# Designs tried in a protein design chat: VH-VL binders against Putative uncharacterized protein F40H6.5. Part 18

Target 1, 136 residues: Putative uncharacterized protein F40H6.5, of Caenorhabditis elegans (q09277r678to813)
Amino acid sequence: RMVNFANVMEVGDNITITGHIWQNASESTFNLYVGMDPKYLQSYISIHINMRWATDGIVYNYFWGMWNYQFESYSTRPFSRGLPYVLSVVRGINYYDVYGNGQFIKKFGIIGSVALHQVGAMYGYQQWNIDTVKMN
Short names: E, the ipSAE of ESMFold2; O, the ipSAE of OpenDDE; V2, 0.75 times the mean of E and O plus 0.25 times the DockQ between their complexes.

## First folded at step 8 (VH-VL; framework fv_ucenprubart)

Design w1 (from q8 with heavy chain S104L; at its last look DockQ between E and O 0.06; V2 from the best seeds 0.00; counts 0 for: pae E 7.6 > 2, placed apart)
Fold by ESMFold2, look of step 8:
Structure w1 (fold): chain C 136 residues (1-136), chain A 126 residues (1-126), chain B 108 residues (1-108)
Amino acid sequence: as target 1 above (136 residues)
Amino acid sequence: QVQLVQSGAEVKKPGASVKVSCKASGYTFTSSYAMAWVRQAPGQGLEWMGLIDPSGGSTWYAQKFQGRVTMTRDTSTSTVYMELSSLRSEDTAVYYCARGPYDLSWYEGTNWFDPWGQGTLVTVSS
Amino acid sequence: EIVLTQSPDFQSVTPKEKVTITCQASQSIGSYLLWYQQKPDQSPKLLIKYASQSFSGVPSRFSGSGSGTDFTLTINSLEAEDAATYYCQQYYSTPPLTFGGGTKVEIK
């Protein structure tokens, strides 16, 4: 599910998605994109959140025309296959706080110039349903 | 069940254009995936030509083909088209479509080129 | 542009022997590498994703390894049906998405 925001995400803004994980999920992915009208292969990803269902982990990265494999970082995951979930991402001044089902799971530092991370869209995909999207 | 079915072989003269179709089925055409075009001249390796996003119709072409290739789609028929103009003998090749990821977030999972179409032979001769 | 260099270009191997194919990237690409098999007159078939993860239905004799710039596809015991050309492809960066030049494997 792609959602274009009406305004650039501001410090303190909290995007929350809800839905359910497929019973046989292998991966589920959530990205926050730079720009108000992201384009395929032209858009940068401020935070990439990749759920690894074969393990207990989540992989985090960013994309700035290429991935940075040395920046890859990890957290545990409070979600389960076949169950509902709530994922929240809160924008800080130079980081994101990530919550799963109400639990804090990761502080992800924004790489490079913070001023360039003007997030205007989200995209969630792979083996999960996204039922609601809300930004406070 | 996901399938990509391409149009049949073509024989063209130098200077003409060819338009190859690729019909998708078994998934939602306008979500999560892009369509790539790759060609293979006889006895040669694979050569990437470009990508199209079926949802918005945005395209990205390899530099070698810029100005000669046009990729379009018809969302009502779930079909992608690749048109190559000003054909020369060197354009004789099998042309493949392949379903690819919407973006480059290709960590483990389904974000790779799969499936591929069956290929369309385009022969350019006098 | 990221260049992928495969070696060898060609390999003739007796059945049941081990085949090793290498792919070297012109810059580090982490593990963002795919391996394909292409039999004569067929479209490519995905074997390995993310450098080392087998795609569904791929025989266990195929394995991938490596990260960074140096990658290897291994066929531990060559079968007759494995005679094919093998390609690596990077998906690390834009543009362009590039393939290696291919490695043809034949049965002796």
Scores: ipSAE 0.014, ipTM 0.578, lowest interface PAE 7.6, mean pLDDT 84
Fold by OpenDDE, look of step 8:
Structure w1 (fold): chain C 136 residues (1-136), chain A 126 residues (1-126), chain B 108 residues (1-108)
Amino acid sequence: as target 1 above (136 residues)
Amino acid sequence: QVQLVQSGAEVKKPGASVKVSCKASGYTFTSSYAMAWVRQAPGQGLEWMGLIDPSGGSTWYAQKFQGRVTMTRDTSTSTVYMELSSLRSEDTAVYYCARGPYDLSWYEGTNWFDPWGQGTLVTVSS
Amino acid sequence: EIVLTQSPDFQSVTPKEKVTITCQASQSIGSYLLWYQQKPDQSPKLLIKYASQSFSGVPSRFSGSGSGTDFTLTINSLEAEDAATYYCQQYYSTPPLTFGGGTKVEIK
């Protein structure tokens, strides 16, 4: 579901997202969107995390801060089905560092105007849940 | 082996456009690499121009060249193109393509620029 | 953008001497720094990745060190074939992936 996050991240801010992944999940996806009122499948995706549980690792469709479904990259996957998770997003000067269960998983670059690039909404879909969202 | 082969030297007049090609071989063109363009004026340093994702065609251009540079790709020929318009004398340089990272995920083997094309000299003079 | 400042711009060195080139970033870039070697009429060649990891085929006399804002490329014992211009490049942030101004090393 789409979860709006009304706070604007400044450099150094950390969003902590908690939830759980379905025990029998086949695929789990999490997106962070630019803006406070994004349109699914239409808005810029700042952070895209896709887990295909039949394979190892996390899939990213990402190019210098832009989502691209035709271009995939990979990283390790610190998450497990049937277990809770903690996702941390740290705002850098022109990037986001993302951690999963305490492990660094990926740096997401900010393209365009950094001042105008604000993560304002997140969407966890397919087969995992977002339970809490906090900013520190 | 991975190779980038660029088109030959160009001589242009001010105001004209130039289109340099970079043909990639030895790896899957649309896999996990972008293609960057870097130029070097005579006796000067390296200057980042931009990069393109061959898979989706997405581009990033340095602000200095925005509106004047266009990067494209032809997946059927594994070729990337860099077109620079409204040429001026200061555009005289060797232009390089270089295979590089497509994002800021620092997975080993994909986060640096290697290899480089042999370079294409573009001379702009009246 | 992140600015990389190299020092010195030029140095003439006797063979077998130690060469030190520095690269300073305008902000912390962790270890996301590359070093290139460029010989006349040739394309740049990657020497060092992640500030201190030698690229494949690079002679052991080349080494990189540093993190954060201050980085160093060292040639332990200069060979004649090492005459070239050396560049640092950061890949910590989104584009532009900026270069240093270069350091030209000549043999005395």
Scores: ipSAE 0.024, ipTM 0.641, lowest interface PAE 6.6, mean pLDDT 85
ESMFold2 (binder alone), look of step 8: mean pLDDT 88; pTM 0.888

Design w2 (from q8 with heavy chain N111Y; at its last look DockQ between E and O 0.03; V2 from the best seeds 0.00; counts 0 for: pae E 17.0 > 2, placed apart)
Fold by ESMFold2, look of step 8:
Structure w2 (fold): chain C 136 residues (1-136), chain A 126 residues (1-126), chain B 108 residues (1-108)
Amino acid sequence: as target 1 above (136 residues)
Amino acid sequence: QVQLVQSGAEVKKPGASVKVSCKASGYTFTSSYAMAWVRQAPGQGLEWMGLIDPSGGSTWYAQKFQGRVTMTRDTSTSTVYMELSSLRSEDTAVYYCARGPYDSSWYEGTYWFDPWGQGTLVTVSS
Amino acid sequence: EIVLTQSPDFQSVTPKEKVTITCQASQSIGSYLLWYQQKPDQSPKLLIKYASQSFSGVPSRFSGSGSGTDFTLTINSLEAEDAATYYCQQYYSTPPLTFGGGTKVEIK
């Protein structure tokens, strides 16, 4: 599910998605995209949040034409297959705070020039339902 | 610091099998990375043999080696193994393990390798 | 299977000269090409990814260029420590991953 924002995400903005993890999920991914009209697979990703359900963690990265695996980082995952979830991502001045089911799980530093991270869309996909999307 | 440390040199006779180990340290073994095996015959170039995902143990082998190569891992020791059976003299080579990014959500071929292990010389002679 | 053809196979070059190594792909691979350096008795080291992006710690004298089917690695002022064999690798298609045949560079 791709959602284009009405305006650029600003410091303090909180994007919250809710839904349900598939009973047989293998992978679930959430990206925040740079730009107000991003092209999937071509646009830069300010934060990439990837859940592989065969493991117990979450992988974080960014995409600036290539993945940067030297700067890849990780957190614990409070979600389970077959259960509902809440994922929140809060924009800070040069970071994101990530919450899962109300639990703080990661502070992800924005890589490179912060001014270029003008986030205008989200895309959540793979084996989870996204039922609601809210940005305050 | 990420390190890949391989087992020592081996001498084998034709028809035997060899099992080379590669112990990983300095990162989370079961997430975000696969391990490749690449060999180099004396005076020759690099030849990709296959990949293993240490998380689930899934493997992908080059067609040339399908049926002769088996890659496994031990998550408790952060070690991958490559076993090559029915050895021939042309299998004499240095065998490298190499870590590559692995993410099933990847787009457009993201398999580049860093770091590489130190190499394991396997000599097949009568 | 994507075949990578490197040229030249061998080049003997005086210090401070410019070295050019080419890699030609049998089909378009966009910019998904890597360059590795392998010094004698050493494992390969990644130099360049995405055709032109230097990996961490690589001296500025190394540069890559090209897209599609034709790619070039350039050493703009050869140093003695650069004596090595250089390999291209494509990563456009997930397995099978393929390498070029190598280009050996030695100091004259």
Scores: ipSAE 0.000, ipTM 0.469, lowest interface PAE 17.0, mean pLDDT 84
Fold by OpenDDE, look of step 8:
Structure w2 (fold): chain C 136 residues (1-136), chain A 126 residues (1-126), chain B 108 residues (1-108)
Amino acid sequence: as target 1 above (136 residues)
Amino acid sequence: QVQLVQSGAEVKKPGASVKVSCKASGYTFTSSYAMAWVRQAPGQGLEWMGLIDPSGGSTWYAQKFQGRVTMTRDTSTSTVYMELSSLRSEDTAVYYCARGPYDSSWYEGTYWFDPWGQGTLVTVSS
Amino acid sequence: EIVLTQSPDFQSVTPKEKVTITCQASQSIGSYLLWYQQKPDQSPKLLIKYASQSFSGVPSRFSGSGSGTDFTLTINSLEAEDAATYYCQQYYSTPPLTFGGGTKVEIK
């Protein structure tokens, strides 16, 4: 389900997400969206994390904040099926640093105007549960 | 092939301004890539000055040069310009343009440069 | 800004010898580290991205390693054509982009 924030992230803010990945998950995806009322498949995505459990690593496949199969990048995957996870998102001046289970996984640059790039919601789907969201 | 061809050497006096050009060819100028400017004083290292997006003309300048540097582009000639004002002796350097990241790399923060122009020597002397 | 410190500043090496250049970041930058090669009177050329990924056309004798704060560029067997100044560049904190001070490699 979509989880909306009450406030936008500012520089220095840290969002901590906890949850579980399904034991028999085939695919797990997590998105952070721009805006306070994002529409799935329609809104810009600031952070896209896709795990295809048949393969190693995390897939990032977006272009200009929108999903695009033609543009993929990869990183290590510190997550495991059937186990809880901790996802941390730290807002930099023009980027987000994302950590998984305490391990750095990727930096996401902010596209366009920083002022217009406000993350306001997150969405975990495809056998990926979000249990808690805390913003500091 | 992708090429960046810069304007010729300049000799300026302190307090003057210099405008260096960088003509791009071999790719679509406004479609995919940014352009950065990096300078190198004689016998010294590389110093990043700023970045321009030729597509929209958006710029970002290093704080050191803010208020003194202006980066522009002419889409009709596929040329980027870097103007530096209030020149000082320490501005003596070879100035390079370098093709910045592809559009798809901006949001991933992949700021590397390839290729580079041949460089333009700017000498500031009384 | 993130400061990159390279060492050594200068290195005179016999051909076929191994060359090691280090780049230390003032803070962790993950793997967001580039290596450039600049031969005399030439523009810089990109060699390595993400600390260890070689660009196309880069000879196999060049390799990069490291993560966090400590990075290394290695030339396994120095060739005469490798005489150049090498620079590291971080793109973790962008902007501003910052470079190391450079390491000049000369052939004995």
Scores: ipSAE 0.013, ipTM 0.644, lowest interface PAE 8.8, mean pLDDT 86
ESMFold2 (binder alone), look of step 8: mean pLDDT 89; pTM 0.911

Design w3 (from q8 with heavy chain A36H; at its last look DockQ between E and O 0.07; V2 from the best seeds 0.00; counts 0 for: pae E 12.7 > 2, placed apart)
Fold by OpenDDE, look of step 8:
Parts: sequence; structure tokens; C-alpha cells
Structure w3 (fold): chain C 136 residues (1-136), chain A 126 residues (1-126), chain B 108 residues (1-108)
Amino acid sequence: as target 1 above (136 residues)
Amino acid sequence: QVQLVQSGAEVKKPGASVKVSCKASGYTFTSSYAMHWVRQAPGQGLEWMGLIDPSGGSTWYAQKFQGRVTMTRDTSTSTVYMELSSLRSEDTAVYYCARGPYDSSWYEGTNWFDPWGQGTLVTVSS
Amino acid sequence: EIVLTQSPDFQSVTPKEKVTITCQASQSIGSYLLWYQQKPDQSPKLLIKYASQSFSGVPSRFSGSGSGTDFTLTINSLEAEDAATYYCQQYYSTPPLTFGGGTKVEIK
């Protein structure tokens, strides 16, 4: 489901997202979009987390905020199906550091101008639920 | 295959300038790759100097070299140039160009080097 | 800038022995750590990215580990052709990109 987050993050701010992953999930994806009204496959994505549960790790396939680019990176997956999760997003100067269940998973660069950049809509889909969103 | 071929060794006097070239082949020169310059003094480690995005020609220099280094590119020849002015003995080093994935936001997954040029020795002595 | 400190500066190792090289960052860099190999009179070559992911063509005897501030490059069975200087590099905070001071591995 889509969750809108209207607050502007300053350097040092931390967004905490909680929820759960379906027990029988085949694939789980979480996106933070630039702006408050994202269009699927069209809007720039600030943070993209994709978990294909048939494999290990988290897939990050994004360049210039677009999910369908030739560059992919990978990290360990601190999440488990059927369990709750805590996702933390920390705003850096020109990036976001993302933590899963307290473990660092990835740094995401800020797209475009830092001054104009802000995350807006959060989208957890493919059997990934968002229950709460809090700032600091 | 991807190759970076650099110009030959240079001998300069203090106060002079040197311009090293790096010709790229085997990939699209103006695609999602920047060209970095890294130098290595004799028997010493590696020191990053800066990068240039061949697509548009934007540059980012290490603070240490600000005002003294100029990186340019010629898209028609797929060549990047690094010019270092006001040379001093401490500038004696092998200078490498190196390709790295790049976007202007310095996203994760960028800023590793593959491949490297063969290096260009620049000797500065009076 | 983020400072990377490698240890040791030099190792003389018998073939087939295990080699361990460490790289310590002045601050946490997550897993954004690279390892390069530079043989004499050659350009550096990328070995490891994301602290533990082997680059294409890298022999299985090379492995990387660590996160945060402490990282390790391991050669579990040293071969003669592994004589080289190894460098770590961080790409967490850019610019500037920074390298460790290097660790020279010689064959005993």
C-alpha cells in the first residue's frame, strides 16, 4: 500500500518504518518516491529495496532513480518472511542510509538537487506491509 | 574489450605544466562511466585526483589539486586529458586514468575503477 | 575525509600460507569498501567490491569480509603470482575517494 509522508527530512533525521513481511512472500519490494504523487514505472525512486525470496540478499537495481537500469547491487537481507521488520532511513548530506532491523543495508544517493529533493510517498508492495511511519 | 591507453612518459621542470591523455575504447565513451585520475608517487600509495564525466564534461577535483588540475575530454576521439600546472618535485608520480561507473548523484555502485590505463610517469626535476 | 589505515605495511609469506590484510576506516562506511591488487610495474586491478563480493575473474582464494570500520582481505593459500601490493578503497563518502596506504605481500 501507498503511504504518504509529508515531512521534509533534514540532515540527521531518521524515519522509522515498521511492518511485516508475508509468510509466503515470493517477492517483496519497498520504494520511497520523490514527491507525493508517484506514478508507477515513471516516477523517480529515492530508495528501492527488492527481495526475491528464492534467492539470498536484497537486490538494488537503480540508476538515476530509475529501477530498470543496467546497474545492480546486492546486500545481505536482515529480513525474514512472516516476521515484523523495522526499516530506518537516515538522511545524510546528499544521501540516505538505510538500516534493516538495526543492520546497515544500503546507502542511497539523493537524486538531483539536494535542496529540492524530498521523499514523499512510500510504497510497500508484493507482500510487504507498512504499519507505522515515524520521524525521529 | 575495454581499454584505456595513456600518453608516454614526461619530464618537466618545476613550475611547468604537464598534460596527460587517456584514450578509451571498447565501450560507449559518453555512457554511464566517468574517468578518474589517480596518481602514485614512487614507492608510495594511490591518491585520487578527481574525475570527469565525459557526458557533459563536468568535473570534480580533490581539494588538494583545486586550482592546479584541469580535466577535459574530447568526445570525437574518446580521449580524456589531465593537465597539472605549477609542477613541483612532489608531483613526480605515475598518473593513471581509470574508468568508473558514475552518476552525478554519486550513487552507491559507483566509484570503483575498472579498467585502469597503463599509467604515465611524470618526472619533475630541476 | 575518511582515512583508511591498512595493516601490516609489509608481509613476507611462504607459499600456501594464509595471508590476512586489514583495513580500518576512521568512521563507519558500511560495506562500501574495495580491494585492489597491484603487481610490480602494473596497474591496480579490482579484486573485491562491497567488502566481500569478488570481482569477475578473481580466484576463489581471495575473499573479503567486514563492515563498518574494520575490514579484512584474506588469501587462504598464497600463490607465487599473488606477490603484490594490496590497497583498500572506500566509496562511502565521495568525494574524495580515499585509499589505504597499501600492504606489500612478498613471497618468502
Scores: ipSAE 0.007, ipTM 0.638, lowest interface PAE 9.4, mean pLDDT 86
Fold by ESMFold2, look of step 8:
Structure w3 (fold): chain C 136 residues (1-136), chain A 126 residues (1-126), chain B 108 residues (1-108)
Amino acid sequence: as target 1 above (136 residues)
Amino acid sequence: QVQLVQSGAEVKKPGASVKVSCKASGYTFTSSYAMHWVRQAPGQGLEWMGLIDPSGGSTWYAQKFQGRVTMTRDTSTSTVYMELSSLRSEDTAVYYCARGPYDSSWYEGTNWFDPWGQGTLVTVSS
Amino acid sequence: EIVLTQSPDFQSVTPKEKVTITCQASQSIGSYLLWYQQKPDQSPKLLIKYASQSFSGVPSRFSGSGSGTDFTLTINSLEAEDAATYYCQQYYSTPPLTFGGGTKVEIK
């Protein structure tokens, strides 16, 4: 599910999604995109949040024309297959705070110039439902 | 100029607690930087104790110190506190605060400790 | 948790001689390794980042090398002021943060 924001995401803005993880999920992904109407493998990703259900963690990265695997970082995952979830991402001055089911799980630093991270859309996909999307 | 200024030396008896302060200046305290605590027993190496994120107050403690260490912050004074309880003689050490990343792959500033505080000697003797 | 093992624990070295300090990681950390210098009664000071890149103001006699699990700090011609303890630190996966055990270098 793709959502274009009414305005560029600002410091203090909180995007919250809710839904369900599929019982047999293998991957679930949430991205915040620079600009609007994101295009696969073309639009820049300010924060990439990737759950691979064969592991117990979450993989974080960014996409600036290519992935930077030396930059990859990780957190614990409070979500379970077949259960509902709440994921929140809060924009800070030069970082995102990520919450899973109300638990703070990651502070992800914005790479490069903060001014270039004019986030205008989200896209969540793969093996989870996204039932609600709320911007504060 | 970024600097970290710690509280003065302390002498404690076994079983007591100690609370060391670290006041930050010269940068935005609630930025993406975390504050770390590292100790060094006399003649020994550096031992990481944990970190606190001043922006939200979230902490991450080394397993060795779980249950004995508490880190807090006061954003109005740009100060971080580390409290170590149930002190033992082996807790005698210099305690440093140091500015660093919350997570190594993503801070805009640095992935290393810079600056360090001047250190606070805590002596535990009976 | 990534364990860093430094060797040797201690060296007593004639001035102008070459000093070699090693750091071994318990798993590959790429080149995400720092070296610090700590003189008596001082906080640690940054020397080398990314295994081999000097911080500004670090004398050219200090150099770092290595990648993966095996890393080396070299002082090509030891000066009296280089008597200190040297620590490696990984920044591949934090938290938790890990330091090597340290290598004390003294002048003979």
Scores: ipSAE 0.000, ipTM 0.535, lowest interface PAE 12.7, mean pLDDT 86
ESMFold2 (binder alone), look of step 8: mean pLDDT 89; pTM 0.886

Design w4 (from q8 with heavy chain S55Y W106R; at its last look DockQ between E and O 0.22; V2 from the best seeds 0.00; counts 0 for: pae O 9.7 > 2, placed apart)
Fold by ESMFold2, fold request of step 21:
Structure w4 (fold): chain C 136 residues (1-136), chain A 126 residues (1-126), chain B 108 residues (1-108)
Amino acid sequence: as target 1 above (136 residues)
Amino acid sequence: QVQLVQSGAEVKKPGASVKVSCKASGYTFTSSYAMAWVRQAPGQGLEWMGLIDPYGGSTWYAQKFQGRVTMTRDTSTSTVYMELSSLRSEDTAVYYCARGPYDSSRYEGTNWFDPWGQGTLVTVSS
Amino acid sequence: EIVLTQSPDFQSVTPKEKVTITCQASQSIGSYLLWYQQKPDQSPKLLIKYASQSFSGVPSRFSGSGSGTDFTLTINSLEAEDAATYYCQQYYSTPPLTFGGGTKVEIK
């Protein structure tokens, strides 16, 4: 599910998605994109949030024309296959605070020049349903 | 079938510039792929020079070549170019173009290369 | 930038024998390592991704292993057509992407 924001995401803005994890999920992904109408295959990603259901964690990174795995980081995952979920991402000054099912799970530092992270869209995909998306 | 066909060998004097071309066929040039340039001095290993995204024309250069290398593309001919200026004898090498995936929807969808062009020998001598 | 040190620089190996090539990274790179084969007068060809994942069409006698800083390419039973120079490449950190110095394998 793709959503283009009406305005650039600002400090304090909170994007929340809800939905349901597939019973047989292998991977589920949520990205925040630079630009107000990005081309999703090639546009820059300010935060990449990736559930790898063969493990017990979440992988975080960013994309700036090439994946740069030295910035890969991890958290535990409060979500389970076959169950509903709530994921929230809050923009800070130079970071994102990530919440799963209401619990804080990760502070992800914005990589590179913070001013260039003009986030204007999200894309959630792979083996989960996204039922609602709300900003603020 | 995917093919990368490079321009022919060149002989240059120190201080000159060289522009090597790489013509792509057998895939959509501006979709899901970028082009790297890698060189190999005679009897030596491989050295990554940089990458170009043919869709938007964005480039990433190794710091060693910053200021001397320029990568461009012509989408109407499905061709990328690498220009190296202020040539020195140590720039004598085979220069390869190499196609890599450029797909941010897949986490391991960048930074590896297949196929490679046939190579272009550039000889820098007096 | 990440330096990859390959060993040995050269080996001459009897057909059907096992070939082992090592690649050591200057820092941990997880499993973000590739192996390429370059036959004489040819361009490189990708063999292994992610330290151990065979690329499409690669014979099963080629395998990769390792993680962190120490990686190995193995040819379990050397064939005449395997005479080549082998390069590791890291893709953990960029720019630049970097290669090992190469290991030349000859039949004999």
Scores: ipSAE 0.499, ipTM 0.818, lowest interface PAE 2.2, mean pLDDT 90
Fold by OpenDDE, fold request of step 21:
Structure w4 (fold): chain C 136 residues (1-136), chain A 126 residues (1-126), chain B 108 residues (1-108)
Amino acid sequence: as target 1 above (136 residues)
Amino acid sequence: QVQLVQSGAEVKKPGASVKVSCKASGYTFTSSYAMAWVRQAPGQGLEWMGLIDPYGGSTWYAQKFQGRVTMTRDTSTSTVYMELSSLRSEDTAVYYCARGPYDSSRYEGTNWFDPWGQGTLVTVSS
Amino acid sequence: EIVLTQSPDFQSVTPKEKVTITCQASQSIGSYLLWYQQKPDQSPKLLIKYASQSFSGVPSRFSGSGSGTDFTLTINSLEAEDAATYYCQQYYSTPPLTFGGGTKVEIK
């Protein structure tokens, strides 16, 4: 589900999505894109949040279609297949704070110039439902 | 068997453009793989120029060549093209296409290359 | 960009001798290092991935080791057919992908 924001994210902005992880999910992914009208596979991703359910954690990265292992990082995964979830990403001055089911998961430092990270959209895809999208 | 067959040698004048082709066979052209271009000046090492994802057509160029290189693909013929403009003598080199794993759905690729095309010599001289 | 420095640039080796080629990265790249072999008038061929994993079809005499900044390609018993230039390549940080300057191995 691609959602364009009304405005570029500012410090303090919180994007929260809720839904349900598929019982037989293989992957679930969430991206914040640079730009107000980004294109899948063609735009920079400010933060990439990828859950591979054959593993026990979450993979994070920053890239423009090309995976960069230098920026790859990890965290625990508080979500489970077949259960509801709450994912929140809060924009900091030069980082994102990621929360899952109410608990802090990860602080992801923004890569490169913060001024270039004019984030104006999110995209959640693969095997999970996204029922609500809230930004405040 | 996976094969990459490139177009023949080119001789160009400074300021001209060259377009090299790379035809892929032996695998599904628009799945699981991207195509890189790497050049090698005579007696010199390997230099990465850029990458194209045949599935979506997305490209990534080395900064050195940005504004001067264009990579495209024709899915109907399983062919990738690399065009280099404003040629200069230092562009004289063998140009290789090389296949690399790339999963568009995961934004993930292992950036090693196998196989490689046979190479295309481009000579730039007055 | 990450700079890879290979050593030596050239070496002439007697058949059946051990060959050692080094590749040093300007910063730590973990194990995201490749080795290629390029024989005269041929295209490069992948030998090693993840610093130490042999690619399919690669003879057992080829091995890779190292992590972080220092890597080594070893040919434990050089064959005549191993005359070639060997290149390391990093894929830890991209773009750009970067190669070492190459090491030419000739047979005495």
Scores: ipSAE 0.672, ipTM 0.891, lowest interface PAE 0.7, mean pLDDT 95
ESMFold2, look of step 8: ipSAE 0.386; ipTM 0.786
ESMFold2 (binder alone), look of step 8: mean pLDDT 88; pTM 0.898
OpenDDE, look of step 8: ipSAE 0.006; ipTM 0.631
ESMFold2, fold request of step 21: ipSAE 0.419, 0.413; ipTM 0.801, 0.791
ESMFold2 (binder alone), fold request of step 21: mean pLDDT 89, 89, 89; pTM 0.914, 0.911, 0.910
OpenDDE, fold request of step 21: ipSAE 0.429, 0.013; ipTM 0.820, 0.630
ESMFold2, look of step 23: ipSAE 0.386; ipTM 0.778
ESMFold2 (binder alone), look of step 23: mean pLDDT 88; pTM 0.897
OpenDDE, look of step 23: ipSAE 0.018; ipTM 0.607

